# Miniprotein binders against q56419, part 267

Target 1, 326 residues: q56419
Amino acid sequence: MEGRTLEEVQEEVFKRHGVLVPKKELEDLAKALEEAGLLLTEKVEARLKEEEEKLKRERPMRLAGLSYPEGEREARAFLEAFRASYPGEGEEARVLLMPHLEPSRVPEVYGAALAALEKTPPPERIYLVGVAHRPLKEKAAALPVPFQTPFGPALPDLPALQALDALLPFELFNTPLAFREEHSLELPLFFLKGRFPEARVLPLLVARRSPELGEALKVVLRDFPGLLVLAVDLSHVGPRFGDTPLTRTLAEEARRRDLGFLERLAEGEPEAALAFLGANPTRIDGVEVVASLLPLLRERKGKVLAHRLDLEAPTLSAVGAGTLVL
Below, E stands for the ipSAE of ESMFold2; O stands for the ipSAE of OpenDDE; V2 stands for 0.75 times the mean of E and O plus 0.25 times the DockQ between their complexes.

## First folded at step 18 (miniprotein)

Design gk3 (at its last look DockQ between E and O 0.40; V2 from the best seeds 0.00; counts 0 for: pae E 1.6 > 1.5, pTM E .537 < .8, other shape alone 5.314 > 2.5, unsure alone 63.439 < 70, SAP 78.035 > 70)
Fold by OpenDDE base, look of step 18:
Structure gk3 (fold): chain B 326 residues (1-326), chain A 109 residues (1-109)
Amino acid sequence: as target 1 above (326 residues)
Amino acid sequence: SPIEEAKRLIEEAIRLAQEGRLEELLEKLREAIKILIENGASPEEIAEIAFRLAMEFVRRGAPYELIYRLAKELARVSEAARELGDEELFRRAWEAAIKAYDLARELLE
């Protein structure tokens, strides 16, 4: 009996499900299955070894001396000043949503994050999920290497990263160059490392919504408990982002979107938060991250600790930032 | 049938795994998967085979790395099934992936 061709499989799927699967997707599936079989081969061991060797490379600080102090003493003073900028008390966080915007623009929002971290028992590991501002090969990526900070290197949790990779339908360790200059991880990591110097880190980037990431993380978190951090900004409005100069009306809309998003997240309704944004006309940065982490955000109630829409005066544009604990 | 042949190769691969002959196991698995693909095995059939292999590897004390690889492949199959709109296959493959993962974790502990 002649083996079914990919075309025959495509036709069968179409007949059964009414979906025309592109031949390429079937080829990719076949290849993945072949790779599944091949993952048992020396090449995979070699790739794992190569990936392990790549894992030994440190990510240097890029924003030290610019966004935060390079020296440890000065960095500690910086943390204290940011904490002082938020007059309130924090809440214990199992999930922390915090900004990745330039810290000087929204000090009280970072201060609120620090306040939450003060009430949070030191985690063994931090799942730090940032936004990819550069294209990734896959929907999400991780960089399994030490990240340099003024407080010493943030060491990766390799076992947890391996576990996560094992449950993802794509290679987690992809596009290492995307991490090189990605501020969405570096800036939050400064604060996180400063507060939890002994915590291992899983530096993750999301470029596109990856529901599989949230599902995989839910399983991994069972065995590798830790703090989940969403390093995301909120609305981006004004000329820099394709709008007219910031007006009261535009600012009010941005705030409405930001707060409406955060409040629904605080209620444990992440799907409602996404639905509330619709087409995301104010360009909330964290949408793809939240969409990827739905299984981890559902039914978790929390509190919005801070929000700011910060004006970038030179461009008459504004960026929203918030701190949410769940 | 080619599928039966692939299943036989998988069973042979499983036996090889029991004997600690991992390279030969991998070769047999590759051959089996190739046969399955070439003969139009459904993602469901492949997922089921992968799950059975994962479980057998677990039972036989396969290295956790191999089980993690099986988990990943099952995750890939599950996602492909989801993309194809096959919710049942997605569920089965995903459950298998989690089970393989759990088995790998048990071997590490």
Scores: ipSAE 0.079, ipTM 0.491, lowest interface PAE 1.4, mean pLDDT 82
Fold by ESMFold2, look of step 18:
Structure gk3 (fold): chain B 326 residues (1-326), chain A 109 residues (1-109)
Amino acid sequence: as target 1 above (326 residues)
Amino acid sequence: SPIEEAKRLIEEAIRLAQEGRLEELLEKLREAIKILIENGASPEEIAEIAFRLAMEFVRRGAPYELIYRLAKELARVSEAARELGDEELFRRAWEAAIKAYDLARELLE
C-alpha cells in the first residue's frame, strides 16, 4: 500500500467489489501486512547473514560429485584423463587463459591448460581471475579464505591480498555471498590446485571492467610474483542466449570471433582484441576481465593451444572455450 | 592556507595513532586529503605531502596498516582524477599511492 492513502484504497475496493470497508479494518490489514513483511525480511536477512558468516571462514566445494570427483584418488585420475585428452605439448605460461565451462564439455581445452602447467615452474601463488555471475558491490571482489578442493584447501595469499586491497579505490573484500556458487573460480581451481598443490591463491572476481584492478595488480605482481590465470569462456550463441537457432553460419562466426580474439591477445595486443569484437555480438565472456587487466597483457606474446565451440544440442546453442598461454 | 591546514591535520593524525584512537585518526587522514582535493592543490604538492605523511608515520612508529590506508586514499584520488579526465592528477596521485605502498612494504621486510 505504499504511495496510496487508505481513502484511495477504500474507494478502489468499493468500486471493484461493491463493499465499503471501514477505515479501521483497512488500517489493521495494512499493519498486519507490514508486520508480516518485516518478519519475512528478517528471516531472509538472518539466513543470508549466516551463510555470509560461513564464507568468512572457508569456501566449501559446491561441484564435487557433479563436475569433478570428491575423493582425492578419483580426482587425480580425473586430472590424468583430462591431460590425456590433449595430445599436444604445452608451453610455459606467465599468464594462462582457460575456461570455466563444464569440464566434460571441453576436455581437450582443459587438457591443454594442464599441458601448459606441466611446462610452468610451480608458482608461489596463483592470481585466479574469474567472472562474477552474481552482482558485486564493487567492480571486483576477493574472498580471503581457504577454498576447499579434493586435493585439500587452496590457501589464500593473505599478504598479497592485503597489498592488493591497499592499492584499490574500493574495499576488495566486499561481497562474500557472490563466491558461494561461483563456478568460474571453482572449476579452474580444481585443475590448478591439482597441479600446483603448494601454491597459494588470490581468488578474484570481476563484475564490470576495472582498469584500476589491472594497475594495482601490476604493482602487486612485482612484489608477489605468481601465475596469472584468466578463467573465462568465449562466445555464447543461440536461443539460450537470445539468438535465432544455431546455424552453420552463426557457429562459423562465433569460431572466428573466438579465435580472432585469442590470436590478438597472443600477439600482445589486448586493446586490438577488444576492438575486434566491437559490440561483442557473440557475447564473449572474457571481455570484462581482459579490459580490467590490460597492463598485464600488453606486449606479452604467446600461443593459442586449444579452442572448441561446444554444441548444446537440446537448446540449439553453443559456448566457446579456449586455452591461451602468454 | 588549505595546505597548511592539511599539514596540521596530519600532525594530529600522528598523535592520535600514538594514543590508539583509531577512528579519530582515520577521520583526520580523510579530512586532510579531502581539503587538498577540494582546494585544487597541485598534483606535485599532493604527492609530496602524502609521501611526507607516510614518512612521519614510519618515524613515529605507526603500523604498516595505516600506511596501506594512506595508499588506498591516494588510489581513490587517482581514480577520481581518471573519471574527470585530469590525466596529470591521475598520474601523480597514482605515483604517490605506489610510494606509500612501497614504504609499507619496506616496513614489512
Scores: ipSAE 0.556, ipTM 0.763, lowest interface PAE 1.6, mean pLDDT 86
ESMFold2 (binder alone), look of step 18: mean pLDDT 63; pTM 0.507

Design gk4 (at its last look DockQ between E and O 0.34; V2 from the best seeds 0.00; counts 0 for: pae E 5.7 > 1.5, pTM E .479 < .8, other shape alone 3.775 > 2.5, unsure alone 67.174 < 70, SAP 70.573 > 70)
Fold by OpenDDE base, look of step 18:
Structure gk4 (fold): chain B 326 residues (1-326), chain A 109 residues (1-109)
Amino acid sequence: as target 1 above (326 residues)
Amino acid sequence: SPIEEAKRLIEEAIRLAQEGRLEELLEKLREAIKILIENGASPEEIAEIAFRLAMEFVRRGAPPELIYRLIKEVARASEAARELGDEELFRRAWEIAIEAYDRIREELG
């Protein structure tokens, strides 16, 4: 009985049916499942499973009453105060880069984002791309559930999320627990939901640069148009991040990196923006997000509306934040 | 032969697609892919097969959900091709995924 080799089987199936399936993805999936299972005690696993099951229904507010008001009335007053902190006028945004830093640290930067949103026609949907501060199973992830806000739930755009998932070479709906405490989505979403209460949301996290995400989103955006929001911070410098205490020289370098990055993005040159950072010695947070979204940022000209390097005095550290419209 | 088995699984997957039995189709497709991988099919060959199947399903009026899942398998195959340095296969598989996607959108719209 002449046992055909696996190669012969693949070749014949390819010749006959034109279907090719990658070996590595099956191996990587099996390995990822094995690695995830080994590290948790039964009790931690049970609790995480319960939290994961909750996240199948909704993502509750975690920072309500801390970073922003829980009550709708107070939340509206909060939005107005933040808008008032930016004295300028905004520009219409097709792409908005805004911070996810604690709002009280950089009010005028969030105010600039609100100013841009005032000039932006209400989108049907918002592609909200944050930074994963927790490990993801894949390069990027989405959570296809309502996100609670003081203005009501931000509802997911399931059709657009499904379309995006279809075009990605990995499972988009992965690592739901990474969304549980992720502030990079929650904080921007407060402002976005407050301004556009009827917009559906695609809450996305990027852990590692995913060129495929940008290409997939470019296709999805054709059929599911919306506002693209990059919820990213800029430089992270000082002892909290492994540097010496903030000095004038270190602050000037952080500002130079931040502004040089944003200006190149504003010129429609995202590759030049990434190249300008090199090894990213000031640890600009948004690098992996920008690297993932290159197809959507190319040739788009815009304007830097605000920038701040905010001192965290207790740690003598600083974080950069900016608002850019494209 | 493993190839004949993979062929049978693909034909069964096609029938399941026609019946709207998506999960079973995907299971059969995964099994076929596994057989193909185990028998030495390159990621490039697998991506092309997935693309051709996707296009065939699109042409046959498969349910959108099935086509989306098939597109995903093509996308996976395209990325595997890219990771192996086969940019031509990546591009081809990606184009197939986009064509399948466009066809689905045309049928949904």
Scores: ipSAE 0.383, ipTM 0.718, lowest interface PAE 0.9, mean pLDDT 85
Fold by ESMFold2, look of step 18:
Structure gk4 (fold): chain B 326 residues (1-326), chain A 109 residues (1-109)
Amino acid sequence: as target 1 above (326 residues)
Amino acid sequence: SPIEEAKRLIEEAIRLAQEGRLEELLEKLREAIKILIENGASPEEIAEIAFRLAMEFVRRGAPPELIYRLIKEVARASEAARELGDEELFRRAWEIAIEAYDRIREELG
């Protein structure tokens, strides 16, 4: 009834349709609808609580059989096919920026990441920093549980996660449900664990820029060395994102902003990369992650290995993806 | 007086540590740190107190969890300084938190 009395509704129905609905029947209907809505809300809340408790023990695969194969043998062949999609050679990565976009949309970009991993000594652990697509209770979060993959569980690096939590002004382990469907961790993790099956993982999400996260990670990485991975996408343009339909001009602008951002990161100038984007008119997904990790990106030079602005034909929209080694 | 109250809470925390009452210890330290911040104590003063307590507990065999919880309270204080726009205060408190972390990491391995 949205702030109107039942009598006001009854009067409006009569004026519009010429039929007066009996007040009691209308009241009974409104009460029944409210009760049904409350019961559905209770069921949803109970289910979410159950899911949250399960996520405190492990994070299951959500995209096996959809974005990558379920079986280990098929999954290894899948990785090899993606590597073949990128004919170039990689470079050793101490920091790797890679996408989290559906792999089949940007195969050569994931292939470039695999090429970089070929040149990278197997790390003891991987700091996997994704983008929270659901709200977090804090600026950033982690989930200190095994993440299932076709290559076996990616085990959490509990000592490193505990050290990181200690150095943060907020509880790091704060929003388990945000990890339930978070593809920005699951999709990159498939490739990372396929190449480094013995590496432990720090699965991290950023919702809003957190300078304190970057400062804390700088300390933790010193004591717990590993591979830092920024699992981020780039420009998001077109009607799905609030723009006009994709034109060649808009696509060229998005590509220019993507590459300008990546190139400045490759020069070890992350503040300049952020300044180049200004208000971020093409909605580069990685801005909050980069802004959080400035201390880890400064003065670290590297190379852009791949970029693609992928068209979503049904929505006349596009998403950019890139591979950067530092 | 508020600073003297904070010091008394810290002395009580030391006694609670000797009795193995870790949760009560943490509550006293959080209260003391809050009082010190609210009354203009410098982050250096707060961090030095927290660091000295952490080092004493390490020397007496305190579990690493307690020590990390103490460092976290210093990190919270330094972020509060950043929220108030005092970048110098934030950096000084953060440096002390890192120093405490480094010393404790050396003690634990």
Scores: ipSAE 0.119, ipTM 0.582, lowest interface PAE 5.7, mean pLDDT 84
ESMFold2 (binder alone), look of step 18: mean pLDDT 67; pTM 0.591

Design gk5 (at its last look DockQ between E and O 0.70; V2 from the best seeds 0.00; counts 0 for: pae E 5.7 > 1.5, pTM E .460 < .8, unsure alone 62.981 < 70, SAP 71.208 > 70)
Fold by ESMFold2, look of step 18:
Structure gk5 (fold): chain B 326 residues (1-326), chain A 109 residues (1-109)
Amino acid sequence: as target 1 above (326 residues)
Amino acid sequence: SPIEEAKRLIEEAIRLAQEGRLEELLEKLREAIKILIENGASPEEIAEIAFRLAMEFVRRGAPPELIYRLAKEVARASEAARELGDEELFRTAWEIAIEAYERARELLG
């Protein structure tokens, strides 16, 4: 019934078919359709509530058998193959920027992250900050449950998560369903858990820049030291992302934006990195995370270990990925 | 008179703390702090009130979860001050939030 009166519907049926349908029959049909729509909504809501309740206990693997092996032994071999894809040496990281793009598309970029982790003392905990691909009820969120991996569960650091929640002006544990399919946590976590099997995790998502998150994390990291990981991708260009087909010029611009952004971060100048992007014409998705975490990035100098602008030939599009240690 | 309303809420919060009714206390504090910030109370006045309340929480041995909630409410106030452009109030409220957080962290171990 789309907001039309029953008389308007009756008139349209007459125009289209040459027959007048009695008003009572149209009213009964409209009522039945409304009841069916309400029932369907209730079934969907009930199913979503069931999924939400499951997520309050644990977050299962969603990409095992798709992006990485499900079995532990195969997963360890997979991890080592990625390390071998990067011929260089890493550097110790207190902050690591790494991608969440499908690992097979940028193997040397993930390999560079593994090389950095080799030089990094095993942390007690990892602050894993990804990008929300589903809406959050707030600017940021966490899910304080075990995340399953082929290497065993990544246990949450509940004391640190509770402390973080206490210093935020919004409830941190606000959108469990947003974590159900969130690859920006699951893909980096595979590599992090494989290298640091005893580390606890703070699984965090940012939907919109949150300066208060960075201020709170600065306090929490002082009291709960650990490795800060920005699990972000860089430029997104081409028709898949609303551009014209990828050209040499667009690809060169995306590379310049990616590297200029990373280099300014490596100089400890996160505000300058954001300003360099301006309106962010190549859609670097790391911007909201970096803008949230400014207090943790200022004056931290480091090095870009790897970068790749990966071509998606079927879509004439590309996505950038990088590895930065600070 | 909004400052007088906030002072009344704070005195009621102190009474609730003395009676051990800590969750009702938290609601009164949230409203009082909001009123003070919206009406431009001096950073020193807000800090003194928050310190007095934090010491009452310590004296009463409040459950750590309620102290964490106090820290969160002050963090809300500090963000509101930042949005209004009052940098001194923002920093004062933020320091108070940290003090409450540190007390709760000690109690949680």
Scores: ipSAE 0.152, ipTM 0.582, lowest interface PAE 5.7, mean pLDDT 84
Fold by OpenDDE base, look of step 18:
Order: structure tokens, then sequence, then C-alpha cells
Structure gk5 (fold): chain B 326 residues (1-326), chain A 109 residues (1-109)
């Protein structure tokens, strides 16, 4: 498990599957995998090291041709189709909450985000805060390299990233391999880069709530103004996440929690939004991001533009997605 | 006393900064902060010392890279206050760190 602790694997399994595997079972599994020679070989380690070295220069597309078109012309048509899927008009955003779910699952929610971006003056930079679906060495991380998109590279704002790192009690530039396949950044970045081709980007991941991140960003945003984007999903319910198959009751509860969360954020009450979720039994994905960004969300009034609870039929599970403007 | 030892380390750190020995400076600063924490210095005292040190470096024309690294050490000191569960003290330490950062930015243009 290439330097990962059993606790990190446990956390990953919990994040992916909503199941807490006992440490003893993980130890037994690790031993069995070792005995079977199924652990990372020296060759795999060498490849990962090579990939890490590549990530010092750029982050390549991973979902091009899968989640979105690779070609620029087709990518522009894709954006237009997603915008068309939302019949409403947007509002100017200073803060945009948008999903990172597979775009084809919630097209109108991404369409609502595009509608908001149409009403937003082109920012100099975009603070793109995603969710770490892989363990990070620290509570949060950044990757200060160009991110490839069909519209050209999204270039990092190095001065603003450096300023942010200066105000954090941990190393911001950590765990580059966590960015390699992280869709919570890649998917929203497609839409953001397509709309704002000249904007610099600060690609950030949150693994655990970092109150210091929000405070630091509040200071940095003064000197380096830009659009704040929270790329987060909402409820995760059903068998993939440890629940029974989706029922009307479970779906109603997920929607209640999603909308109650978004509405409180729209009222400028992010602490109330977190308190409303309590133990977060429907597993709203964006909790750690919102908890980290409280100073930036307080007292900001906004509007919920879209919400959907999308059924994944093969697993009888559902994921909530929303678009919020502040 | 541990406080006197920390003060000596800070003075040495200032000297190292003047000589452009930034890595050694940061090591001495970290050591000083550690000594203060281990010997029961209040997070406020630690934050104040870190702030004064940061401001001294700024006044002496420290390069931007050094200012940012010093701000990070102040941020680490403020985090120690939070780990102790003193939110007011954390806030005070954080405000001091921000003031140091802001002053550094003003001086750098």
Amino acid sequence: as target 1 above (326 residues)
Amino acid sequence: SPIEEAKRLIEEAIRLAQEGRLEELLEKLREAIKILIENGASPEEIAEIAFRLAMEFVRRGAPPELIYRLAKEVARASEAARELGDEELFRTAWEIAIEAYERARELLG
C-alpha cells in the first residue's frame, strides 16, 4: 500500500463505500494481498514516481473522451448543450457552489452554473475548491501547475498560491498524486475554463475541515480578488454508501437535507447549515469544504439555482447535486 | 529560563536573517517556538514574539520569500493556540499574524 497507513485505507474505503472496515480485517487483507503478490510492485512504484514527476509540470486530462469531449469544437458544443439544459437565467456569482458529479447525470445543475457564469464578470482568478477523494498528507492541498483542458491549459496563479501557503500552518503543496485522477477539480474546471479562458486558477483540495484555510483565503482574496468556486456534491444515499436501496422516504430525506443545507447557505448562515446536518446521515459531500470556508460564506445572501437527486439505477443509489450563487 | 533561551535563539535568528541564511533562520525560529510551547508560554506570548520577529525582518528589508516563510511560522504558532482549545487566543494570534502579513505586503508594494 505504498506508504499509506491502514488508517488512510480505512478512511478511503469509508469515503468510497460508506463502510468502516475494522483495522484487523484490513491487516488480514493487507497480509493476504502481500502473500498473493498483489501489492504494488516495484514497477508500479516506479510508474507512480514517474507520474508524480510529470505532475510537477502539468496535470493532464483524465476524463477527456469519457465525461466530456477532448476536442475544442466538440467541447464548446458540449458547453452549449449543458447551458441549454437549464431554462432559467443565472445571477452574478462571487461564490459559486456547483457539483463535481458526472456531468451527464445532472446536466441542468451544470447548466445553472453556466447560467450564473454568464452573469459573472470575467474574474482574474478562480479559487477552485474541490473534495479530496484520496487521502492527503495535510487537511488541504494545492497543485501549482497547469491543468489541461480542451480549451487549453488552465494556468495556476502562483503569486496567490504562494500567499495562501504563507498563511497556512501546514505545507499547502502536498500530495501531488491526489490530483492525478481527482474529478472534483477536473469536471468543474472544464466548465470554468470554457467560460473564462483567461482566468488563472488556484486548484485546491480539502480532505478534512481546515478552519485556517478559510481565514487564510479571506486575507488572500483581499490582495488577490477572484471567484470562489466550491465544487461539491450533496447527499450520497443507497447501497453504494451503506444504505438500503433508494426508497421514497430515503429520497425525501436526502432532498430535505440537501435543500435545507443549500437554503441556509443562501441565507448567509453556513454554521446553521452545518448544524442542520448534525451527524450528516445522508453523507453530504461538501461538509468539510463548507466547514473550511466559513469566513467566506458568512453573511453572504444568495440563491439556489438548481437541485437534483440523481438515481444511479444499477446500484439503486442516489447522489444529490446543487448550484448555489452567493 | 526557557524564555531566555528562546529569546537568544530569536536574536540568533535575526543575525542569520541579516546574513541571508534563511534556512538556518527558520530552524532557529522553529526551535524557539517549540521551546516556548513546551515550557508553557501562552499562545499570545508566542504570537507576539513571532509578530515582533516578523516585523523586524520586514523593517530590515527581508525578501518576500522570507516574509512569506515567517508568516507561515506565525500561522503555525497561532495553530498551537487552537490546539489548546483557546479560541480567543487563537483569534488574537491569528490577528497578529495577519497584521504582520499585511504590513509585509505594504512594504513590498
Scores: ipSAE 0.125, ipTM 0.585, lowest interface PAE 1.4, mean pLDDT 84
ESMFold2 (binder alone), look of step 18: mean pLDDT 63; pTM 0.533

Design gk6 (at its last look DockQ between E and O 0.31; V2 from the best seeds 0.00; counts 0 for: pae E 7.7 > 1.5, pTM E .477 < .8, other shape alone 3.821 > 2.5, unsure alone 62.259 < 70, SAP 75.1 > 70)
Fold by ESMFold2, look of step 18:
Structure gk6 (fold): chain B 326 residues (1-326), chain A 109 residues (1-109)
Amino acid sequence: as target 1 above (326 residues)
Amino acid sequence: SPIEEAKRLIEEAIRLAQEGREEELLEKLKEAIKILIENGASPEEVAEMAFRLAMEFVRRGAPYELIYRLAKLVARASEAARELGDEELFRRAWEIAIKAYDRARELLE
């Protein structure tokens, strides 16, 4: 109403309806609309607080029946089918890079991860580091609750999470709502829990590179040994991601960037891997996670087991996924 | 000297812990750590002071989380050093945080 006076509104209403609406009634209407807007805000805030409180107790499955089966028997068959999609053998991993892309799009890439897990002694715990798709209050976050899976709950490693929080300059347990729909944890966790049913989990998200996270994790892993998993995707190219439609040239560049990144990581040169990407023109998903975890990746050599740049024909776009063991 | 001033503040923090005055204790500890870091105290000197405070907390029956809270306070000071662009000060403070954490864990094992 700063652009129009109540008198101007009154006159416009009169022109349209042939009756004069009292100034007091218009003021009461404006006040009522303001109060309704405030009340709606309070109701939304109350519901969000309720959902946040639920997430402080457990994180339920969100993708069962969509990305993987809900029933345990069917989920085990699903895992076996994915393993069969990769005919090779894996290698033991101390660090595993695997995707979080929809599993049906890159079955052999997840199959390669399963092959690596077959060669990996069952860890006491898994440090699962995903990519935050919702804003975090800090550079990184954790949610110290059971994550439900078709194979039973993945229990949090509370002592290790508490130790990690103690070594960070920010509160680690800071954005429960960001975990509600976070597929970068849920999709890899399905495969990890299916293979290592007794392992506890540290479910971690990175929003922005955090060198202090990597330094703290180096100390925590010394005291709480386990499997480190980088649950990240690679190139994102095409109109869905702000590019022109996918061309052969763009696809070839994305593959070259993906493989060059993975190969430099496999040589124990994570700084060189980041430098190779420059401005990250193909938007490799994993850069903030790798940049956070440098102390854990340096001088650790390994092997690239699988890669696919998966075409999204409806959007003329593509997403890269890979499996790397270190 | 800065080291003697920081030591005095740590001893005062120990007395405040014995009296159950947690907020005043944390203020004194924060001040002492800042003085030590700014004046180039060795990581071992700061870790020993933090460990002695942690031992007093354990003797008084303090919760395990309070021991981690001391380590976190030093970690916050180390991040402040990085924000100032002083990477050497950050590294020294970070080593102090790790050593305080290690000593607290040794006590609990």
Scores: ipSAE 0.015, ipTM 0.532, lowest interface PAE 7.7, mean pLDDT 83
Fold by OpenDDE base, look of step 18:
Structure gk6 (fold): chain B 326 residues (1-326), chain A 109 residues (1-109)
Amino acid sequence: as target 1 above (326 residues)
Amino acid sequence: SPIEEAKRLIEEAIRLAQEGREEELLEKLKEAIKILIENGASPEEVAEMAFRLAMEFVRRGAPYELIYRLAKLVARASEAARELGDEELFRRAWEIAIKAYDRARELLE
């Protein structure tokens, strides 16, 4: 048995903490954990079968016919038009930051994302990390079911999702109802599925910063390589968000924060990007996502491809959106 | 004693597992781990214990999925260390988690 004996554990606890744990208690604890593990094995097998059956169920489109076309032909034309709205060329992405805002508001930003995807070899899987606009039971969650798109279902990568769950200190598969209407996944997924029809997807939501998520994903990505996508918006300013109506000064501040955030990310300094925002007075949406994915963003240099602060005229409010490749 | 309390929680976790309440089982294990850490067991030691148990399940031909679920015990220890403000223990426990994960993969391949 190459593992430390219970006696060695006992000695170590004593040496480090001055506490002598009775050997018998350690044995009982180990046995209890073993028994729990065995039971978990049987239950996990049963659950996997149930999950396989659930995988036959797909998350329906909620925004088809509203934010994007429902029909495949029309959807392809939609993609082409959005790509055309960005006059530049993209770069290969290992990490893509893109918006989840209503596509019609920031077409060139989505176009920039499509341009990047054109330069990106088709991934086996896409880690799609969105923002939870609804409460989650945990800091983050995943939904291991197919997501319907006009291009067919985006199928989950169950092995990779399971590997991720294994390394998280909480249950990853929580709060399935939060995914049902979450646009932060649905909208980016339209573009991603349209470009990479054969890629499997890991649909992830972040409600609160989880450093564990980034660390776990870093490990999982070694064995399950893929494209990481951060589906996040930037500043939210104006009356809808508790500010005065948009002014030149407020817009300039929002742009400064958005660009300052993205530029620092492009330099491979995600901690500096977060620090630059401080208390985040312009309410950059992607802060919790970036804070969760620090290990994956560090030392990666890239390029800001697009940015827009889009005015919602009826509310005199504005939302920032950007596209960044790493 | 804190150890007795942790044992009770583990026993409760076992019962929960028998009832098919796996998520609650994991929470009880987390709580037990936290109690142990707070009362003299290091997160690293708990993580190592979890690792050894995980490896034992692997050796017994446990399903791939179970090995991953058992890796959560190590992750829980890491989280508990972080919650206690011990970043070094977190790091060490996390390293053990990675080793457990890697070893589990090697044994399944």
Scores: ipSAE 0.036, ipTM 0.434, lowest interface PAE 3.1, mean pLDDT 82
ESMFold2 (binder alone), look of step 18: mean pLDDT 62; pTM 0.508

